# VH-VL binders against Rho GTPase-activating protein gacY (gacY): the designs that were tried, part 2

Target 1, 192 residues: Rho GTPase-activating protein gacY (gacY), of Dictyostelium discoideum (Social amoeba) (q54th9r528to719)
Amino acid sequence: APLEDVINRPDNPGEIPVLFEKGIAYLSRRGLQVEGLFRLSGANSQIKSLRQGFDQGEDVDLEDVEDVHTVAGLLKLYLRELPSPLFPFDLYSSFIEISKGEQTKPQKVESLKLLLSLLPPANKALSKHLFKFLGKVIENSSVNKMNSVNLSIVFAPNLLKDKEGNVMDAVADAQFVNQVVQLILDNINILF

## First folded at step 1 (VH-VL)

Design d4 (framework fv_duvortuxizumab)
Fold by ESMFold2-Fast, scan of step 1:
Structure d4 (fold): chain C 192 residues (1-192), chain A 120 residues (1-120), chain B 106 residues (1-106)
Amino acid sequence: as target 1 above (192 residues)
Amino acid sequence: QVTLRESGPALVKPTQTLTLTCTFSGFSLSTSGVGVGWIRQPPGKALEWLAHIYWDDDKRYNPALKSRLTISKDTSKNQVFLTMTNMDPVDTATYYCARMGYSYGLFDYWGQGTTVTVSS
Amino acid sequence: ENVLTQSPATLSVTPGEKATITCRASQSVSYMHWYQQKPGQAPRLLIYDASNRATGVPSRFSGSGSGTDHTLTISSLEAEDAATYYCQQYSDWPLTFGQGTKLEIK
């Protein structure tokens, strides 16, 4: 379902999907010190089962999930399978041009701040919650080994997709997509 | 120049475990947005997706195969492995590995396929 | 699972004519892709995301559609186009392929 439709469901009281609200809460309590958070795989069958529960409007209790990587994988799967990526298709080229451009880093951050202001309200809200949480993961990187570089590699393909590009262009752009997400992760307090 | 090649046994007895290796060149599973999947095709029948593994070690399996499948990779050797337990004559098929593009969930380059016959 | 049904199952056409193959999904799809498989060969990506031709694919191949209904069209058919064509969706797990359409050129 589209992100806006999910947040407008009667059983979704907040500004972000319940799946993300519960997942971030779970990982904030149990996952911040876990090595390889978001990098290592969880139990795929359980991830699918949890996803279906949320999709059906069930009151899913994540506290029953033993494996932290399963909940992390659930969040990644949700982002990956959005009909339009969190950073919408229409903005893909603009994000990539910031990375490819020859602006100074401060100028790129200002361009990025303006671009993020163009996100639809639902996408903007989820981005803020997600990136503030990822900032907490980075603060614990000495223990969990997930710095902004590692998280950009993991999250970039889940956040940005080129709907109109050919397959070769998508592979070639991977470095630029990673760089844009890393720039966001390095400047969370300025951008959100 | 992207190439993939499947290798493994041509003949497997019922109840045995099948292990297939996909060896590739022209890309790395260290590159974000790239994966390798396994697809099979019984003689004269349609394509069936089995499993895939992405650069970040995210794995997906076809639920119809009841957890008979294990997929893994060796990044340093540019190899992806598929293990299927409890082989049955109905598993007789050509098995393909293919590069998977994360953004579109498609298979853009395919190996030539390896034929596996399951018989006593 | 999202079941893909192709029609027709088989199609016989003379060179220079147009072939149209449809793929209907039981549920709306986010992405639809098309593959060509010639006898004894591995499949080859033809069209991705409904309408985009893969690298090296001739312009006579085109795709269209959205939601549950997608179509592959091959204009000015050539003898080398004799193959089985498969649609594939990326919207629901597991990934599924259609049953295939066998195109014969007489």
Scores: ipSAE 0.000, ipTM 0.495, lowest interface PAE 13.6, mean pLDDT 86

Design d5 (framework fv_duvortuxizumab)
Fold by ESMFold2-Fast, scan of step 1:
Structure d5 (fold): chain C 192 residues (1-192), chain A 120 residues (1-120), chain B 106 residues (1-106)
Amino acid sequence: as target 1 above (192 residues)
Amino acid sequence: QVTLRESGPALVKPTQTLTLTCTFSGFSLSTSGVGVGWIRQPPGKALEWLAHIYWDDDKRYNPALKSRLTISKDTSKNQVFLTMTNMDPVDTATYYCAHTLWGEYYFDYWGQGTTVTVSS
Amino acid sequence: ENVLTQSPATLSVTPGEKATITCRASQSVSYMHWYQQKPGQAPRLLIYDASNRATGVPSRFSGSGSGTDHTLTISSLEAEDAATYYCQQYSDWPLTFGQGTKLEIK
């Protein structure tokens, strides 16, 4: 379902999907010091089962999930399967142009601030919650081994996509997609 | 365009050390997320993954062969190296290097392969 | 390690027919990819992440599945499709390949 439709469901009390509220809360308690958080894979069948429960409006309790990588994978799956990426298709070229350009880092951050201001309200709210949480993951990178470079590589393909999804174009653009997400991760306090 | 090419000795004697070089163009291991893997294929048999190296020098090895394998890179020369010790006739195979990206776990561009025969 | 078993080991079909190749994993798979290899050539990526076609791959190739069971389907087979097909997974290191399915067309 589209992000704004999920947010507006009767069983979704907050400004972000309840799946993300519960997932971030779980990972904040149990995942921040786990090596390879978001890089290592959880149990795919359990991830899909949990996703189905949330989609059907069940009151899903994540406390019984033993493998933190399963909950991390659930959040990644949700982002990957959005009908329009969290950073919408229409903004893809603008994001890539920031990393390709020859502006100074502070100038690129100001351009990012402008682009992020153009996000739809639901996308803006989810981005803020997600990136502030990823900032906490980075703060624990000495233990979990997931710094802004590592997280950008993991999350970039799940956050922005060219509309057609061509594999060769994705390979060619991977450097720029990763760099722009890394720039966001390095400047969370300025951007959100 | 992306190209990779393997090079190394065609013939190796039992107990010797094999060193293979992968030279590539169209991408750089200075680029975040980029990696190169080595895969081998004995004549008429299946593909077997050997090792990976990533831009940040993160290395992964097949546990069955880990004690014999070393993967390394020279980012400035666009080269990745695989060293395998104590060669045995069972290691006779075509050896491939291939491009990969962190978090994707597939190989989208492959070298042509280099054949290594282990014989006395 | 996660062992991949392909079925059938060999498949012989005539042009225009449909071929279905199955890959069964001993453990649940996070990623499943498919490769085509013609004699004397390096493998070529066909399908990545279960169902996505790689660039330049004809639309007659499709992938599906999740968990332990995945399939590669080739509709309306052409003579050029004669090759050995391999599945490849990631659930944890090491990466593993299936034993291969040889597709013969005549």
Scores: ipSAE 0.006, ipTM 0.482, lowest interface PAE 12.8, mean pLDDT 87

Design f10 (framework fv_flanvotumab)
Fold by ESMFold2-Fast, scan of step 1:
Structure f10 (fold): chain C 192 residues (1-192), chain A 121 residues (1-121), chain B 108 residues (1-108)
Amino acid sequence: as target 1 above (192 residues)
Amino acid sequence: QVQLVQSGSELKKPGASVKISCKASGYTFTDYAMNWVRQAPGQGLESMGWINTNTGEPTYAQGFTGRFVFSMDTSVSTAYLQISSLKAEDTAIYYCARSFYDSSGYLFDYWGQGTLVTVSS
Amino acid sequence: EIVLTQSPATLSLSPGERATLSCRASQSVSDYLAWYQQKPGQAPRLLIYDASNRATGIPARFSGSGSGTDFTLTISSLEPEDFAVYYCQQYSDWPPLTFGQGTKLEIK
């Protein structure tokens, strides 16, 4: 379903999908010290079962999930399967141009701040919650081994996609997509 | 131009070891995981696992632990597969292939040409 | 692990005919399915990803369809260079990433 439809469901009380509220809460309690968080695979069959429960409006309780990588995978799957990426198709070229451009790093951050301000309200809210949580993951990188470079590689393909692109075009752009997501991760407090 | 160039064919006796190289060019080596895929004679494709080129951490599929070692050298943009205590059943073409985005891989967009390893007495 | 079953094992057709290749998953893979082409003596080449998206440079005669457990690769009008082995691959559940056993498309 589209993101705005999900947040407007009667069973979704907050500004982001309840799946993300529960998932971030779970990972904040159990996942911050786990090596390879978001990088290592969870049980995909369980991930899809959990996703189906949320989609059907069930009151899904994540506390019984043993493998933190399963909950991390659930969040990644949700982002991956959005009909329009979290950073919408029509902003793709603008994000890539910031990475490719000749601006200084501080100038690129100012350009990013403006670009992120153009996100639809639902996308902006989810982005803020997601990236602030990822900032906590990075704070624990000495233990979990996930710094901004690692997280950019993991999340970039789930956040940005070229509507007219294909796998080979995405490969050519991957370094720029990874770099712009890394720039966001390195400047979370300025951007959100 | 993205290229993955593998080392040449190897003929080995049982019990020997072999080290296959996969040299990457045309992109930033550490941005993409490197996968290893095996194809035994007359058989299909079998995923062996991958190495995270940013961290150097290998992930092995079940059945490829112990005798198989994935490693890399960032300074020369090269990934390596080492097989110890070679057995006849290790006879296969070994491919390196670039994953999209992370250490687990999703799609294999660029492939090396393959390295034939033959184990016979 | 998710098992992918391809059918038929061998498909014998002539240039100009339509080829339809099937891949069935033992459990749902959503649309996380890719198709590869392997010509004799060569490494595999990515044809289709996310069940229906053509990789760059892949001719329009190749199309993918399906979701969940049943997937199809269609070649609308066979060219001589299309005779090869075709593999499906799932990337919904890993590790392991799994491939089908392949369908050999050969000249009649």
Scores: ipSAE 0.000, ipTM 0.444, lowest interface PAE 14.9, mean pLDDT 85

Design f11 (framework fv_flanvotumab)
Fold by ESMFold2-Fast, scan of step 1:
Structure f11 (fold): chain C 192 residues (1-192), chain A 119 residues (1-119), chain B 108 residues (1-108)
Amino acid sequence: as target 1 above (192 residues)
Amino acid sequence: QVQLVQSGSELKKPGASVKISCKASGYTFTDYAMNWVRQAPGQGLESMGWINTNTGEPTYAQGFTGRFVFSMDTSVSTAYLQISSLKAEDTAIYYCARVGWELLPFDYWGQGTLVTVSS
Amino acid sequence: EIVLTQSPATLSLSPGERATLSCRASQSVSDYLAWYQQKPGQAPRLLIYDASNRATGIPARFSGSGSGTDFTLTISSLEPEDFAVYYCQQYSDWPPLTFGQGTKLEIK
């Protein structure tokens, strides 16, 4: 379901999906020191079951989930399956242009700050919570082995995609998509 | 205008129980969790836990299980804190505070309820 | 549990001066840190959330900065009404949500 519809459900009282509130809280307590967080696979059958529970408005309790990679996979699946990606289709070319341009790094960060300010309210709220959490993952990268480069590779295809893009265009753009997400991850405190 | 109005001060003997209320107005009660915070005389703030106002599920910090009960009544937009088997060490001002689910800080506070436990 | 240590315990300044209050966490809280103001006989008031975002109705002279373990609350030019106790709070690790012990800002 579209992000705005999820936020507006009677069983979703906050500004971000309950799935993300519970998932980020779980991973902040149990996942930050786990090697390969978001890179290693969780149990796909359990991820699907948990997602179905949230979609049906069940009060899903994540505290009994043993494998932190399952909860990490749940968050990735949710982002991947949004009908419009977290960074909307109409902003794709603008994000890529920032990465491709010959601006200095500080100029690119200022351009990103402006572009992120254009996000719809639901997308802006979820982006802020997500990236602040990913900042905590990076702070623990000496243990979990997930720095901004690794997280950009994992998250970029789940955050940005071209509505009418070809497979060949996606391959050519991958470096730029990864670079712009890495730039966001390296500058979370300036951008959010 | 968002307001949280708490019940009045209580003077109790050790072993008694007390139930304090926190009535919310100016917003949809079930859209925000309600946290309870304790402040002993001359001390700082201590979070006791919260209640999910949508589900009714309470979550307690480690020191506040057993004698402490969080509850609510959606029909009157009111959260409750009950303390049983009162001890002198329970003497404190108890605040309710609105929290945007488990990741957000406390944006509105009740005025506080002083609970004094003395023989 | 995450322990928050505030310094100084007491800060004595005059109106018009800049105040800088520190909050240090025993482990990283990322940006999940808030600042509260409490005046005698009153409930706390939220000033700053997510380390640097000013709460609704809070004057521009209040600003927050920092991330990870080191955080600062700055009041650029003190007004008489700013003399109060200030608390930091983390909401990164749960339960419990943890407050610092407070910094008392008093008139010199």
Scores: ipSAE 0.000, ipTM 0.429, lowest interface PAE 17.4, mean pLDDT 84

Design f12 (framework fv_flanvotumab)
Fold by ESMFold2-Fast, scan of step 1:
Structure f12 (fold): chain C 192 residues (1-192), chain A 119 residues (1-119), chain B 108 residues (1-108)
Amino acid sequence: as target 1 above (192 residues)
Amino acid sequence: QVQLVQSGSELKKPGASVKISCKASGYTFTDYAMNWVRQAPGQGLESMGWINTNTGEPTYAQGFTGRFVFSMDTSVSTAYLQISSLKAEDTAIYYCARHSGWYRAFDIWGQGTLVTVSS
Amino acid sequence: EIVLTQSPATLSLSPGERATLSCRASQSVSDYLAWYQQKPGQAPRLLIYDASNRATGIPARFSGSGSGTDFTLTISSLEPEDFAVYYCQQYSDWPPLTFGQGTKLEIK
């Protein structure tokens, strides 16, 4: 379901999906010091089962999940399966242009600030919560081994997609997509 | 592999013009800007500006407008620097260099082209 | 225009010693600063970008540090091939992109 439809459901009290509220809370308690968080795979069948529970409005209790990588995988699956990516299709070329462009890093950050301001309200709220949480993951990178480079590689394909792109365009753009997400991760306090 | 190869040295009289080439290979020419850097004999490095290889739009540092022209030909993956109305003070080694990814740091450089302007 | 001032102008050391080269900016460049090495008769080579990131293929003995206006390039143990001229460059404000005047590292 579209992100704005999910947050407007009667059973969704906050500005982001309950899945993300519970997932971030779980990972903040149990996952910040786990090596390879978001990089290592969880139990795919359980991830899909948990996702279905949230989609059906069930009061899903993540405390039953023993493997933190399963909850991390749940968050990535949710982002991947959004009908429009968290960073909408219409903004894809603009994000890539920032990465490819000939601006200085401060100018690219300012351009990103402006682009992020164009996000729909639901996308902006989820982006803020997600990236502030990923900032906490990076603060613990000495233990979990997940810095901004590693997180950009695992999240970029789930945040940005070219709607009408072909395989060669996707391969050519991969470096630039990763660089844009890394720039966001390195400048969270400025951008959010 | 990735490399930039520049044209050979030039000896010119004052008032003449020169056109230096910088041929790129081993990467997609239009993905990186081409920068020009001057180094007068015994002096340091001086940035002249760059050309956006995707759009063809040049950006000149102050002091390098008018007589200096950046151009390119994507069909042969080559950037050009043309200097008109040459003066003795133009005597220098001219380098082309691409910027490193999305940074303005220069990761790959040409070997340099010596331009000598003398009577 | 941002002016970069390098010190010392000339640094005389022996192989095996530690080299510390400074670059000061006239105004903040954040971390948008690169270091280059140039040997006689050769084009410059990128060593460090974004103040502290080592470029591809650059030996671990080279390290960069600093932010804002004060930057340092350190060579932990000099090899004979390290005696060269070193330039810092800012890309925080352009045009122009500006280079420092260089530090010549020479054998004592």
Scores: ipSAE 0.000, ipTM 0.437, lowest interface PAE 18.0, mean pLDDT 85

Design f13 (framework fv_flanvotumab)
Fold by ESMFold2-Fast, scan of step 1:
Structure f13 (fold): chain C 192 residues (1-192), chain A 119 residues (1-119), chain B 108 residues (1-108)
Amino acid sequence: as target 1 above (192 residues)
Amino acid sequence: QVQLVQSGSELKKPGASVKISCKASGYTFTDYAMNWVRQAPGQGLESMGWINTNTGEPTYAQGFTGRFVFSMDTSVSTAYLQISSLKAEDTAIYYCARGGYLPYYFDYWGQGTLVTVSS
Amino acid sequence: EIVLTQSPATLSLSPGERATLSCRASQSVSDYLAWYQQKPGQAPRLLIYDASNRATGIPARFSGSGSGTDFTLTISSLEPEDFAVYYCQQYSDWPPLTFGQGTKLEIK
């Protein structure tokens, strides 16, 4: 379902999907010190079952989920299956151009700040909550082994995609897609 | 071939109870929600709610709590609708229908079970 | 709950004519709208889902269009077997899932 439609549902009281609100709360309590968080796979059948519960408007209780990788996988699956990526198709070229450009890092961060300001309200709210949470994951990287490089590789393909993408362009762009997401992860406090 | 086969028509007196079955075949029962839809004589379609066949959790529309109970038995791929304390206004054709966990449109329907409540 | 209003309540046409049936939602349902056909004594049959996708086995003369609050079911050239009651249904907001009151398509 489109992100804007999900947040406007009667059973969604906040500014982000209840799936993310509950998932981030769960992972903040149980997942921050777990090695390979977001890198290691959870149970696919349970991830699908949990997703179905949230999609049906059921009051899903994540506290009984034993494997934190299952909840982490649920969040990644949700982002991957959005009809339009969290960073919309029409902004893809702009994000890639920031990475490819010859600006200094501070100049690229200012360009990113402007570009992120153009996100639709629902995408902006979810991005803020997601990246602030990922900042907490990075703060615990000595234990969980997930730094900004590792998280950029995991999240980049789930955050932005070329609408008219082909295999050759995807391979050529992968470096730049990962770099721009890493730049966001390294500058969360400036960008959000 | 996907099929939903419902139990036969029922004639009941006010205050009695009825249990309608909906037996699914031709697909994995737990992959799809089972919905219940009511149609009173000469009226349109009314969604009653559904049961999540993976978890067993029912969801009821506001008018269908209390006297109405959705249940299932995975071992025989069957969903059930039980109506207690039957009233004349419960007279209707009751359909089971297969819905996805997203979306909730109904791709396969049972043939319907007529429940008549009269003295 | 989201209320779906269908118009007209009854549409009288002859075989070969084009039928246009409307469904309006009290609030946006995005593309989460389906159309069903029901003949006397039979269960409803899915025609269109996600506003414009034709269900398996449904003839090409049936098409759906619209998004948000205004939706249309079109039958390009009526066949005798098309005279039935048609219902729209939304699945954007639940519970409840809601149906329109129906449009009866009858022979002129």
Scores: ipSAE 0.000, ipTM 0.434, lowest interface PAE 18.7, mean pLDDT 86

Design f14 (framework fv_flanvotumab)
Fold by ESMFold2-Fast, scan of step 1:
Structure f14 (fold): chain C 192 residues (1-192), chain A 119 residues (1-119), chain B 108 residues (1-108)
Amino acid sequence: as target 1 above (192 residues)
Amino acid sequence: QVQLVQSGSELKKPGASVKISCKASGYTFTDYAMNWVRQAPGQGLESMGWINTNTGEPTYAQGFTGRFVFSMDTSVSTAYLQISSLKAEDTAIYYCARDFSYGEYMDVWGQGTLVTVSS
Amino acid sequence: EIVLTQSPATLSLSPGERATLSCRASQSVSDYLAWYQQKPGQAPRLLIYDASNRATGIPARFSGSGSGTDFTLTISSLEPEDFAVYYCQQYSDWPPLTFGQGTKLEIK
């Protein structure tokens, strides 16, 4: 379901999906020191089961999940399966042009700030919570081995997609998609 | 193992041309820009510019236009620096260095190529 | 272009001492500042990027700090192999990318 529909459900009291609220809380307590967080795979069958529970409005308790990679995988799956990516299809070319452009980094950050201001309210709220959490993951990169480069590679394909693009275009754009997500991760305090 | 290997030293007369190569290995050549940095004898480091390895488009710093040409050959993962109409003031060590973004910091460096211009 | 000024030009210290090297920018470069080490006859080696992040394989005794216009590279306890020339480099504005003139760290 579209992100705006999820946050407007009677059983969703906050500004982000309950799945993300619970998932970020879980990972903040259990996952920050775990090597390969978001890179290593969790239990796929459990990820699907948890996702279905949230989709059906069940009161899913993540505290019983043993494997932190399963909860990390749940968050990634949710982003991947949004009908429109967290950074909407309509803004894809604008994000890529920031990476490809010949601007200075401060100018690119200013352009990013403008693009992020164009996000729908639900997408802005979720992006803010997600990236602030990823900033905490980066703070612990000496232990978890996930710096902004690693996280950009993991998250970029789950955040940005070209609706009309083919496989050749995706391969050609991969570097630029990764670079723009890395720029966001390196400037979280300015952008959010 | 990621490495950049440059061609050997050159001794040239004023007015001659030189072409320095920088061969990349251990990574996807087109994923990183290639910077050129000059160091004159007893002096510091000076950025000359870079080449976008995806498009082949060069970006030159002020003072390195005209006689200096950045090029590349993706099929052999090699970047080139050509200097025409050599002058004594071109005597320097020339480095190639890998740049993740176009115009950022350089994490992997070639060993350097000494170009000496003398009569 | 952005001008980077390093101080001191030469720093004479003994092994085991703490070294503090400064780099000042003519205008704000935010966190877009790197530090390099160059030993005689060798290519530069990346030490620090984004003002404070240590590059892979760089010993913990090296640390970077600062933002805006004032930056510092600190070596907490000098080893014999640390005596070299150190350069700061900005990547906030280009072309050109610019380097400081270097600080020579020499044995007292």
Scores: ipSAE 0.000, ipTM 0.442, lowest interface PAE 18.0, mean pLDDT 86

Design f8 (framework fv_flanvotumab)
Fold by ESMFold2-Fast, scan of step 1:
Structure f8 (fold): chain C 192 residues (1-192), chain A 120 residues (1-120), chain B 108 residues (1-108)
Amino acid sequence: as target 1 above (192 residues)
Amino acid sequence: QVQLVQSGSELKKPGASVKISCKASGYTFTDYAMNWVRQAPGQGLESMGWINTNTGEPTYAQGFTGRFVFSMDTSVSTAYLQISSLKAEDTAIYYCARGYSYGLWYFDYWGQGTLVTVSS
Amino acid sequence: EIVLTQSPATLSLSPGERATLSCRASQSVSDYLAWYQQKPGQAPRLLIYDASNRATGIPARFSGSGSGTDFTLTISSLEPEDFAVYYCQQYSDWPPLTFGQGTKLEIK
């Protein structure tokens, strides 16, 4: 279901999906010092079961999940399966052009700030919560081993994709997609 | 706790070489760039450049090409600054400072500084 | 290269007073500006980054403001340990990264 439809459901009281609200809260308490957070796989069957519960409007309690990688995987799956990516298809070429361009990194960050200001309200709210949380993950990277480079590789394919691109174009663009997400991760306090 | 510990003061004659070290602890060495900043007596701070601790690639500010070499050893989490053919003008306190890899160029932790005195 | 000019060069105040330090850039640095404190015989300490974000462990009396070319560091109520030299630094254009010449905050 589209992101704006999810946040408008009667069982979704906040500005972001309940799945993210509960998932971020769980990971903030239990996951920040776990090595390979978001890189290592959780239990796929449990991830699917949890996702189904949220999709059906069940009051899913994540506190009973023992493996933090399962909850991290749930958040990644949600982003991957959005009908339109968190950074909408219409902005894809603009994000990639920032990465490919010859501007200085600070100038690229200013361009990113402008693009992020164009996000729909639901996408903007979720992006802010997600990236603020990922900033906390990076702050703990000495223990969890997930810096901005690692997180960009993990999240970039789930945040940006070309609606009409072919496989060859996707492979060619992968480094630029990773680079632009890394710039966001390195500059969270400026961008959000 | 994050710490950057530098080698002790050096007194050298013009034409000599010096190699100062900066040992990092309390974090993953390769996650952050190591920057070098000098301060001549009674002067302000001057950025010399930095080394990417993940790749080993140095970047030098214009005034610091040639005689200055940034290097590192990941096995001991240590960055090095070598100055060759020392001149009196190289007399300064040299600091190492941690900056974020691939982006942020402000320095959240600093070494205590190494005084290099060049005199005949 | 971007030149940072700090003013005043020296500021003489008493504990309990408010300090306002200025940093002006020769070109826009957006909000890519940091402030450092250096006490005699010590290494610099990061106070503020991205113009207005207080670094970890820095007391709430320190605040930064400004964007583009005009920046201010404010210390709301001076403590004895605050008398030091303060430097601004830009990271909008690199290499080189550049520092201001410093403002010396001294006790009256």
Scores: ipSAE 0.000, ipTM 0.435, lowest interface PAE 17.1, mean pLDDT 86

